# VHH binders against Iron-regulated protein A (irpA): the designs that were tried, part 27

Target 1, 312 residues: Iron-regulated protein A (irpA), of Synechococcus elongatus (p12608)
Amino acid sequence: LITNQTIQGFVDQVVVPSYVSVAAGATQLEQALQTYQQAPTAANLEAARQAWRVARDRWEQTECFAFGPADSEGFDGAMDTWPIDRQGLKTAAAQPVEQREDSRKGFHAIEELLFAATEPTLSDRQHLVILATDLTKQAQGLVTRWQQASDQPAYRSVLLSAGSTDSAYPTLNAAGTEIVQGLVDSLSEVASEKIGGPLETQEPDRFESFVSRNTLSDLRNNWTGAWNVYRGQRSDGVAAGSLQQRLQQQHPVIAQQLDQQFATARQALWAIPEPIETNLASPRGKVAVLTAQTAIAAVSDTLERQVLPLVQ
Short names: E, the ipSAE of ESMFold2; O, the ipSAE of ESMFold2 at other seeds; V2, 0.75 times the mean of E and O plus 0.25 times the DockQ between their complexes.

## First folded at step 15 (VHH; framework vhh_ozoralizumab_d1)

Design b4 (from a2 with P103A; at its last look DockQ between E and O 0.89; V2 from the best seeds 0.68)
Fold by ESMFold2, look of step 15:
Structure b4 (fold): chain B 312 residues (1-312), chain A 119 residues (1-119)
Amino acid sequence: as target 1 above (312 residues)
Amino acid sequence: EVQLVESGGGLVQPGGSLRLSCAASGFTFTAYAMYWVRQAPGKGLEWVSEISGSGTSTKYPDSVKGRFTISRDNAKNTLYLQMNSLRPEDTAVYYCAKYRRYAHAFDYRGQGTLVTVSS
């Protein structure tokens, strides 16, 4: 099922452009926070908050391929650890950010200082720039690790050399397994943990981006990232050699089921009233959230039960 | 199927040394940071070491820093933990693990290897 074209499309049409997009978003967030620090107006605060949401959107589309440098070199931890250490964050402003534990930096540390109060303090505004500069460095570092060789090969090259006996991916199916497993794990955890936890406990502060009320956007972007990987590109259409196209050619019943399940999950996610954090109070809100949970789980189940065996 | 198979545990006297191994298969080993975690009777999981995919970065909690050394052999898909100056409080079942970013939890799959420090 998996070809060289499948892997090249995944890397060059989805992964690398997604990480470049994250780095651009982090840069824009850093600039917005610098502007806000220098001129702390309500308009500049709102611009910084919006820049955080844009950078967050882009990051959340990368969740289903957080293997390689994102995991092995700690970029995901540095950028996206949650929950944060709120008390340690308050006292960490003088601590060099590169020496901090992951719970005192990254998206959620920025989220806390930027969104938790009506407006950040003077100390918070100075601290936010430090955190955003580090986020930009991490996002750019992740791009570099995929695109450029140094002491280690560019991760693009690692995947494109699949089939070499000394490669991290000694067969095309090993690379295919990584890709499909990433989809399964991301969507399963969206259903069981990101939605399932708060739904089961009825505690809205168990939603990951509760502080900014951004969790529904996170979930929609997790779906979008998975959809992009499945289709082999970030734009409309189906990329040649993509997982979707290969399944349509070789296993059309599975492909038809999966296409429908993705569409149903999208409709359910986009039908949830914003913000998801307040939807649990009403029967209609609970039904919308449960419907989305079930639809996302169905995508993951089909990928795990019917697609994953085809690449193992 | 992902497998993590721990070995090298045993009975050792306080002050002794032991070397644990973990054979990994079914996934791309170098794509992931690896961890040792332990569970003493009646306690929850405790993280005891982390190593980056390339092996160039390691981290330890204060409870084991200076006594334990994590390493990996990526050619053999094997993770190691060298444990020196062992203490009775190090008695636990030791697991090697990946970290599940989506669930924010350690993903350990083997039966672990028992380390007993007693005399």
Scores: ipSAE 0.643, ipTM 0.855, lowest interface PAE 1.6, mean pLDDT 91
Fold by ESMFold2 at other seeds, look of step 15:
Structure b4 (fold): chain B 312 residues (1-312), chain A 119 residues (1-119)
Amino acid sequence: as target 1 above (312 residues)
Amino acid sequence: EVQLVESGGGLVQPGGSLRLSCAASGFTFTAYAMYWVRQAPGKGLEWVSEISGSGTSTKYPDSVKGRFTISRDNAKNTLYLQMNSLRPEDTAVYYCAKYRRYAHAFDYRGQGTLVTVSS
C-alpha cells in the first residue's frame, strides 16, 4: 500500500510545510510579545493573544506526526508539556529557560502568563518574551532537524530512504506503519484522553487549553492534521500517492468508510459550541461532546483495525 | 504491534546490583525516547529514567539519581537499566515504556520484571 511517492508526499506536502508554518507562527508570536512589552496597550495584548492562538493552531496540526525528533530529541516536551508547574513558573523568571524543567516553558507556560489574568504584569511581559524566544528556537530546531543534516541526517532523508537497511525504516512498510500509527495514536488520544478525561471527571480544567479557552480549536486542528496526512496534502483535494488515494485504488470500501467517518467527525467537532469547557455542565452539552468523541474514535478504530494491518 | 519484553529482575540484597533489559519490537525504536517506570506493591506508577532516541541525553528523578543508569542499544532495539546500591524501597515491578505523547502518559506493554530488594 505504501509507496515512495506516499512517503515523499507525506514529508514534503504535509510534515515539513507544517513545521515551517509552526516556526513562522512562533516567530510572529515572539514579535507580538516584544511589541506588547515595549507598548503595553490593550490592542497589543489582543494581538499577542491572537498570535498565540495562530501558533497553537499550527502546532496542533502536527500532533499525528510527532515521532522522530519531536519525541526522540525532546522538542514536544519543551514546547507542549502540560500540566505546567504554575508556582514554579512564577518563581522561575531569573532561571535560564534552557535549564528549566519542561513544565516551566512552552506553549502552556506562555498561555498561563498571557491569558490567566485580565492583564499580564510588567514582570510577566518580560518573562513572556523570554518564553516566546525559546519557543521560536525549539520550533526552528524542529524544522532544522527535518531539513538539514548535521551530526544526524535530516529526518526527511531518513524517511525518504525507507527500504535501505541503513535507514531507521528498513522497509516501506516500516515507514507506512509509522505514518498510520501516528494517525491512530493522535485520534485515539483525542477521543479517549483529550475529550474522554474531562468528560468522565466533569472537571473542565482537565481540558488541555482551558486557560485560554482554546481546547476546541486544538481538537479541530488535531482533526485537520490527521485529515491532511490521510489526503497527503494541506490544501483541498487528494494528493497523488497519498494514503487516501492508495486506499481508493486497492481497498475502496475502506476508503469510502474512512472518508465518511472523517466527515462525520468533522461535523460533530464543529457543532460543539465554544467553549467546550462549559459543555460538561449540562446533559445536552455532554451529548454533543460524546457524539464528537464517538465519531473521532470510529476513525481511529478503522485505521487501527483495517488500515494498519495493510502496512505491517 | 508494539511489544516490550522486560527481563533481568530478581531477588537481591540491599546494596546489590541488577541489570534490566527490554527487547522492543513493532515500532521504529530510534524514533522515540524510552523510559523505565516502576510500580511498588499497592502504589501507582513512578517514572525512574528517560533516555533520548540517540541515547545521548538521560534524565532521572532524585530518588534514583546516581544509582541507576539507563542506556540503549539501537542496533539491537534493546533498552537497559543498570541499578546499583539497591534499597528496599526500590522493590517494584519494573516496566520499560514508550511515552504516549498525545495523552502525556506512558505506554508499557510487557508483563514487567519484578525486582525484590530484601535482606
Scores: ipSAE 0.589, ipTM 0.826, lowest interface PAE 1.8, mean pLDDT 91
ESMFold2 (binder alone), look of step 15: mean pLDDT 83; pTM 0.831

Design b5 (from a2 with K59R; at its last look DockQ between E and O 0.94; V2 from the best seeds 0.72)
Fold by ESMFold2, look of step 15:
Structure b5 (fold): chain B 312 residues (1-312), chain A 119 residues (1-119)
Amino acid sequence: as target 1 above (312 residues)
Amino acid sequence: EVQLVESGGGLVQPGGSLRLSCAASGFTFTAYAMYWVRQAPGKGLEWVSEISGSGTSTRYPDSVKGRFTISRDNAKNTLYLQMNSLRPEDTAVYYCAKYRRYPHAFDYRGQGTLVTVSS
């Protein structure tokens, strides 16, 4: 099922452009927070909050390919650890970010200082710039690890060498397994943990981005990232050699089922009223959330039970 | 399909050494950072080491830094923990783990291996 074209499209049309987009968003967030620190107006606060949401949107589209450097070199932990250590974060401003545990930096540390109060304090504004500078360095570092050789090959090259006996992916199917497992893991995590946890406990603050009320956007971007990987590109259409196209050619019944399940999951996710964090207060909102959870789980289940065996 | 199998624990006197092993299968080992965690009797889970996928970057809490060395052999899909200058406080079941992204947690699946430091 998996060809060289499949892998190259995945890397060059989805993964690398997504990480470049994240780095650009982190840079814009850093600049907005620098401006807010220098001129703490309501307009600059709102611009910084919006820049965080934009950078977050881009990051959340990368969840289904958080293997390789994102995991193996700790970028995901540094950028996206949740839950955070709220008490330790308050006192961490004096600690160099390089020395901090992951629970005191990254997107959710920035979220806490930027959104939790009506407005950040002077100390918070100074701390926010420190955190955003580190986030930008991590995001740029992740791009570098995918595109540039150093003491280790660029991860693009690691994946494109699939089938070589010296590669981390000794067969094309090993790379395909990583790609499909990433889809399974991301979508099952959305259904069982990101939605399921708060829903089962009836605790709205168990939603990942409760503080900013951004969780529904996170979930929609997780879906979008998975959809882009499945289609093999971020733009409209279906990329030649993509997982979707290969399944359409070789296993059309599975492909038809997946296409329908992705569409159903999208419709259910976009039907949830904003913010998802308040939907636990009403039966109608809870039904919308349960409907989305079930639809997303169905995509992950089909990928795990029917597609994953085809690449193993 | 992910499997982690720990071995190498045992009874040792204070000041002694042990080397733990973890055989990994069912995933591309080098694509993931690996961890050792431990659970002492009556205590919660404690992180004790981390190693990057390539094996070139390691991290330790102060309680074990300088005494424990994590390493990996990516050709054999095996993770190691060299434990020197062992203390009674190091008595625990030791697990190797992967990172779970959400919520942040250690994903340990093996039986663990018991280390007892006592005289």
Scores: ipSAE 0.677, ipTM 0.871, lowest interface PAE 1.5, mean pLDDT 92
Fold by ESMFold2 at other seeds, look of step 15:
Structure b5 (fold): chain B 312 residues (1-312), chain A 119 residues (1-119)
Amino acid sequence: as target 1 above (312 residues)
Amino acid sequence: EVQLVESGGGLVQPGGSLRLSCAASGFTFTAYAMYWVRQAPGKGLEWVSEISGSGTSTRYPDSVKGRFTISRDNAKNTLYLQMNSLRPEDTAVYYCAKYRRYPHAFDYRGQGTLVTVSS
């Protein structure tokens, strides 16, 4: 099922462009926070908040390929740890950010200070720039680790050499397993943890981006990232050699089921009224959230039970 | 399916040493950071070491720093914990783990391996 074209498309059309997009978003967020620090107007605060949402959108589309450097070198932890240590964050401003525990930096640390009910203080604005500079460094580091060799090969090269005994992926199916497992893990985490946790506990602050009311956008971007991996490109259509195209050719009943399940999950996610955090308060909102949870779980289940065996 | 199989535990006297092993399978080992965690009787999980995918970066809490050394052999898909200068408070079941990104927690699968420091 998995070909060299499948892996090349995944890396060159989805993964690398996505990480480049994240780094660009992080850079814009850093600049917006520098501007806000220098001129703390309401307009500059809102521009910084919007820049955070843009960078967050881009990052959340990368969740289903958070293997390799994102995990093995700690970039995901440094950028996206949740829950954060709220008390430690407030008291740790002087601590060098690169030496902090992951719970005191990254997207959610920035979110806590930037979207708080009270306007950020001078100290908060200085702290936000430090956090955003580190986030930019991490995002740029991820791009570098995928594109540039150093004491380790570029991760692009690791995946594109799949089938060589020198690669971490000694067969094409080993790379295919990583790709499909990433889809399964991301979508199951959305259904069981990101939605399921708050739904089960009935605690709206259990939603990941509660402070900014950005959780529904996060979930929609998780779906978009998975959809892009499945179809092998970030634009509309189906990439040649993609997982979707290969399944359409070799296992058309599975492909038809997955295509419909992705579409149903999208419809359910986009039907949830914003913000998702208030939907726990009403029966209609709870039904919309539960419908989306069930639809996303169905995609993950089909990938795990029917597609994973085809690449193993 | 991800499998993590711990071994090497046992009974040692205070000041002694043990080396734990963890055989990993079902995933591309080098693509992931690895961890040792432990659970003392009646307590929750405590993180005791972390190693990057390449093995070039390690981290420890103060309670074990200087006494424990995490390592990995990526050719054998095996994680190790060398424990020296063992103390009675190191008594626990030790697990190897992957990281679960959301909510951030340790993803352990095995039965663990019991380390008892006594006498």
Scores: ipSAE 0.610, ipTM 0.842, lowest interface PAE 1.9, mean pLDDT 91
ESMFold2 (binder alone), look of step 15: mean pLDDT 82; pTM 0.830

Design b6 (from a2 with Y99F; at its last look DockQ between E and O 0.81; V2 from the best seeds 0.00; counts 0 for: pae O 2.5 > 2)
Fold by ESMFold2 at other seeds, look of step 15:
Structure b6 (fold): chain B 312 residues (1-312), chain A 119 residues (1-119)
Amino acid sequence: as target 1 above (312 residues)
Amino acid sequence: EVQLVESGGGLVQPGGSLRLSCAASGFTFTAYAMYWVRQAPGKGLEWVSEISGSGTSTKYPDSVKGRFTISRDNAKNTLYLQMNSLRPEDTAVYYCAKFRRYPHAFDYRGQGTLVTVSS
């Protein structure tokens, strides 16, 4: 099922452009926070908050390929650790960011300082710039690790070498397994943890982006990221050699099932009214959230039970 | 399927040494940082070591720093923990783990290997 074209499309049409987009978003967030720190107007605060949401949207579309440098070199931890240490974050303002635990930096540290109060304090504004500068450095570093060789090969090269001797992916199917497992893990995590955790505890502040009320956007972007990997591109259509196209050609019943399940999950997830955090307050809201949870789990289950064996 | 199989535990006297092994399969080992965690009877899970995918970066909490050494052999898909100068408080079931992406927590799957340090 997995070809060189499948892997090349995944890397060059989805992964690398997604990380480049994240780095651009992080840069814009850093610039917006610098402007806000220098001129703390209501307009500049709103621009900084919006820049955070844009960078967050882009990041959340990368969840299903957080293997390699994102995991092995700690970029995901530095950028996206949740929960954060709220008290430690407050006392860390003078601590060099490169010496901090992951729970005191990244997207959710910025979220806390930028959204938790009506307005950040003077000290918060300085601290936000420090955090955003580090976020930009991490996002750019992740792009570099995928695109540029150093003491280790570019991760693009690692995946494109699949099937060759001394590759981390000694067969095309090993790379295919990583791609499909990433989809399974991301979507099952959305269903069981990101939605399931708050539903089980009945605590709205257990939603990941509760502070900014951005959790539903996060989940919709997780779906979009998985959809892009499945289709092999970020634009409309189906990429040549993509997992979707290969399944359509070789296993059309599975492909039809997955296409329908992705569409059902999208419908359910987009039917949830904003913000998801208030949906725990009513039986109707809980049903909408449960419907989305079930639909997302179905996509993950089909990928795990029917697609994953085809690449092993 | 992802498997993590720990071995090398046993009964040792204080001051002794043990080497734990973890055989990994079902995933691309070098693409992931790896961890040792432990659980003493009646206590919560405690992180004891981390190693980067390439093996070039390692981290330890103060409780084991200087006594424990994590290593990996990426050609053999095997993680190791060399434990020296063992103390009764090191008594625990030791697990090999990956890091789960959300919520950020240790993802251990094996049965673990029991280390008992007692006179």
Scores: ipSAE 0.520, ipTM 0.795, lowest interface PAE 2.5, mean pLDDT 91
Fold by ESMFold2, look of step 15:
Structure b6 (fold): chain B 312 residues (1-312), chain A 119 residues (1-119)
Amino acid sequence: as target 1 above (312 residues)
Amino acid sequence: EVQLVESGGGLVQPGGSLRLSCAASGFTFTAYAMYWVRQAPGKGLEWVSEISGSGTSTKYPDSVKGRFTISRDNAKNTLYLQMNSLRPEDTAVYYCAKFRRYPHAFDYRGQGTLVTVSS
């Protein structure tokens, strides 16, 4: 099922452009926070908050391919650890950010200082710039690790060499397993933990981006990232050699089912009124959230039970 | 199919040592940081060690730092935990784990291996 074209499209049309987009978003967030620190107007605060949401959107589309450098070299931990250490964050300003534990930096540390109070303090504004500079460094580091060789090969090269003796992926199916497992893991986590946890405990603050009320956007971007990987590109259409196209050619009943399940999950997710946190307050809201949970789980279940065996 | 199989647990006296092993299969081992976690009777899951994909960066909580050493053999897809100077409070089921992104929950864990530290 998996070809060299499948892997190249995944890397060149989805993964690398997504990480480049994250780095651009992090840079814009850093610039917005610098402007807000220098001129702390209501307009500049709102611009910084919006820049955080844009960078967050782009990052959340990368969840289903958080293997390799993102995981093995700690970029994901540095950028996206949750929950944060709220008390430690308040006292951490004297510690160089490069030396901090992951629970005191990254997207959610910025979220806390930027959104939790009505207005950040002067000290918070200074701290936010430090945190955003580090976020930008991490996001740029991920791009570098995928695109540029140093004492380690570019991770693009690692995946594109699948089937060679020097690759971490000794067969095309090993690379295919990584791609499909990433889809399974991301979507099952959305269904069982990102939605399921808060729903089961009835605690709205168990939603990951509760502080900014950005959780529904996170979930929609998780779906979008998975959809892009499945189709092999970020634009409309179906990429040649993509997982979707290969399934349409070789296993058309599975492909038709999976296409329908993705569409049903999208419809259910976009039908949830914002913010998702208030949907736990009413029976209708709970039904909307449960409907989305079930639809996303169905996508993950089909990928795991019917697609994953085809690449192993 | 991701599989993690722990071994090496057993009964040991205080001050003793054990080496735990974890055989990994079904995923590209070097693409992931790996973890040891433990669960003492009646208590929650506790992180006890982390190692980067290359094996060059390790982390430990204060409760085990200096006594436990995590390592990996990427050619054999195997994770290790060397536990020295064992104490009764180290008694737990030990799991090797591959975390997923959200939350830092370890949804790929083995069945665990029991370590009992008692006289």
Scores: ipSAE 0.556, ipTM 0.810, lowest interface PAE 2.1, mean pLDDT 91
ESMFold2 (binder alone), look of step 15: mean pLDDT 82; pTM 0.827

## First folded at step 16 (VHH; framework vhh_ozoralizumab_d1)

Design c1 (from a2 with H104S; at its last look DockQ between E and O 0.68; V2 from the best seeds 0.00; counts 0 for: pae O 2.2 > 2)
Fold by ESMFold2, look of step 16:
Structure c1 (fold): chain B 312 residues (1-312), chain A 119 residues (1-119)
Amino acid sequence: as target 1 above (312 residues)
Amino acid sequence: EVQLVESGGGLVQPGGSLRLSCAASGFTFTAYAMYWVRQAPGKGLEWVSEISGSGTSTKYPDSVKGRFTISRDNAKNTLYLQMNSLRPEDTAVYYCAKYRRYPSAFDYRGQGTLVTVSS
């Protein structure tokens, strides 16, 4: 099912552009926080908050391919650890960021300082710039690790050499397994943990981005990232050689089922009223959230039970 | 499916040494950082060590730094923990783990291997 074109499209049309987009968003956030630090007006605060949401949107579209450098070299932990250590973050300004535990930096550390209070303090504004500079460094480092060789090959090259005995992916199917497992893991995590956790505990502050009220956007971007991987591109349409196209050609019943399940999940996610964090309190809101949970789980289930065996 | 199988535990006197092994399968081992965690009786999980996918970067908490050494053999899909200068406080079930993104946690799958440090 998996061809060289499948892998090349995944890397060149989805993964690398997505990480480049994240780095651009992190840079924009850093610049907005520098401006806010220098001129702490309400307009600059709102611009910084919006820049965080943009960078977060881009990052959340990468959830389903957080293997390789994102995991193996700790970029995901440095950028996206949740929950954070709120108490330690309050006192951490004197600790060099490169020496901090992951729970005291990254997107959610920035979120806490930027959104939790009506207005960040002077100390918060200084700390925010430090955190955003590190986030930008991590995001740019992740792009570099995918695109450029150093003491290790560029991860693009690792995937594109699938089928070589020298690659971490000794067969095309090994690379295909990584791609499909990433989809399964991301979507099952959305259903079971990102939605299921708060529903099970009935605690709205268990939603990942409760502090900024950004959780529904996170979930929608997780869906978008998975959809982009499945289609093999970030724009409308179906990329040649993509997982979707290959399934349409070789297993059209599975492809039709997945296409419908993705569409149903999208419809359910976009039907949840904002903000998702308050919907736990009402039966109608809870039904909307449960409907989305079930629809996302169905996509993950079909990928795991029907598609994974085809690449193993 | 992802499988992590620990071995090498046992009974050892204080000051002794053990080497733990973890056989990994069902995933591309080098694409992931690996971890050792432990659970003493009646306690929560404690992070013990971390190693990058290539094996070139390692981290330890102060409680074990200088005494424990994590390593990996990517050709054999095997993770190791060399434990020296063992203390009674090191008594625990030891697990190897992957990183879980959300909530951020350790993803361990095996039964673990019991290390008992006692006179």
Scores: ipSAE 0.757, ipTM 0.898, lowest interface PAE 1.1, mean pLDDT 93
Fold by ESMFold2 at other seeds, look of step 16:
Structure c1 (fold): chain B 312 residues (1-312), chain A 119 residues (1-119)
Amino acid sequence: as target 1 above (312 residues)
Amino acid sequence: EVQLVESGGGLVQPGGSLRLSCAASGFTFTAYAMYWVRQAPGKGLEWVSEISGSGTSTKYPDSVKGRFTISRDNAKNTLYLQMNSLRPEDTAVYYCAKYRRYPSAFDYRGQGTLVTVSS
């Protein structure tokens, strides 16, 4: 099922452009926070909050390929650890960011200082710039690890060499397993934990981005990232050699089922009223959330039970 | 199917040593950082070591630093924990794990391996 074209498209049309987009978003967030620190107006606060949401959108589209450097070199932990240590964060301003636990930095640390109060304090504004500078460094580091060789090969090269005895992916199917497992894990996590956790406990603050009320956007971007990987590109259409196209050619009944399940999940996710965090309070809100949970789980289940065996 | 299988636990006297192993299969081992965690009787999970995918970076909490050494053999898809100068408070079931970051938690899938340190 998996060809060299499949892997090349995944890396060059989805993964690398996505990480470049994240780094650009992090840079814009850093600049917006620098401007807000210097001129703390309501307009500049709103611009910084919007820049955070844009950077977050881009990051959340990378969730289903958080293997390799993102995991093995700690970038995901440094950028996206949740929950954060709220008390430690408030007292950590004097602590160099490189010495901090992951629970005191990254997207959710920035979220806390930027969104939790109506207005950040002077100390918070200074701290936000420090955090955003580190986020930018981490995002740029991820791009570098995928594109540039150093003491370790560029991860692009690791995946494009799949099938070589020298690659971490000694067969094309090993790379295919990584790609499909990433889809399964991301969508399963959305259904069982990102949605399922708050539903089970009936605690709205179990939604990951409760503080900014951004959780529904996170989930929609997780879907979009998975959709892009499945199609093999970030733009409209279906890439030649993509997982979707290969399944259409070799297993058209499975491909038709997956295409329909992705569409059903999208419809259900986009039907949830903003913000998702208030939808646990009413039976109708719960039904909308449960419908989305079930639809996303169906995509993950088909990938795990029917597609994974085809790449192993 | 992703599998993590721990071994090497047992009963040792205080001051003794043990080497734990974790056989990994069903995923590209080098693409992931790996962890040892433990659960003492009546307590929650405690992180005890971390190693980067390449094996070049390791981290330990103060409670075990200098006594425990994590390592990995990427050619054999195997994770190790060398435990020296064992103390009764090290008694626990030890698990190897991949990092699963929602919620920030470790993904352990094995039965673990029991380490008992007593006279």
Scores: ipSAE 0.536, ipTM 0.805, lowest interface PAE 2.3, mean pLDDT 91
ESMFold2 (binder alone), look of step 16: mean pLDDT 82; pTM 0.825
ESMFold2, look of step 18: ipSAE 0.590; ipTM 0.831
ESMFold2 (binder alone), look of step 18: mean pLDDT 82; pTM 0.826
ESMFold2 at other seeds, look of step 18: ipSAE 0.526; ipTM 0.795

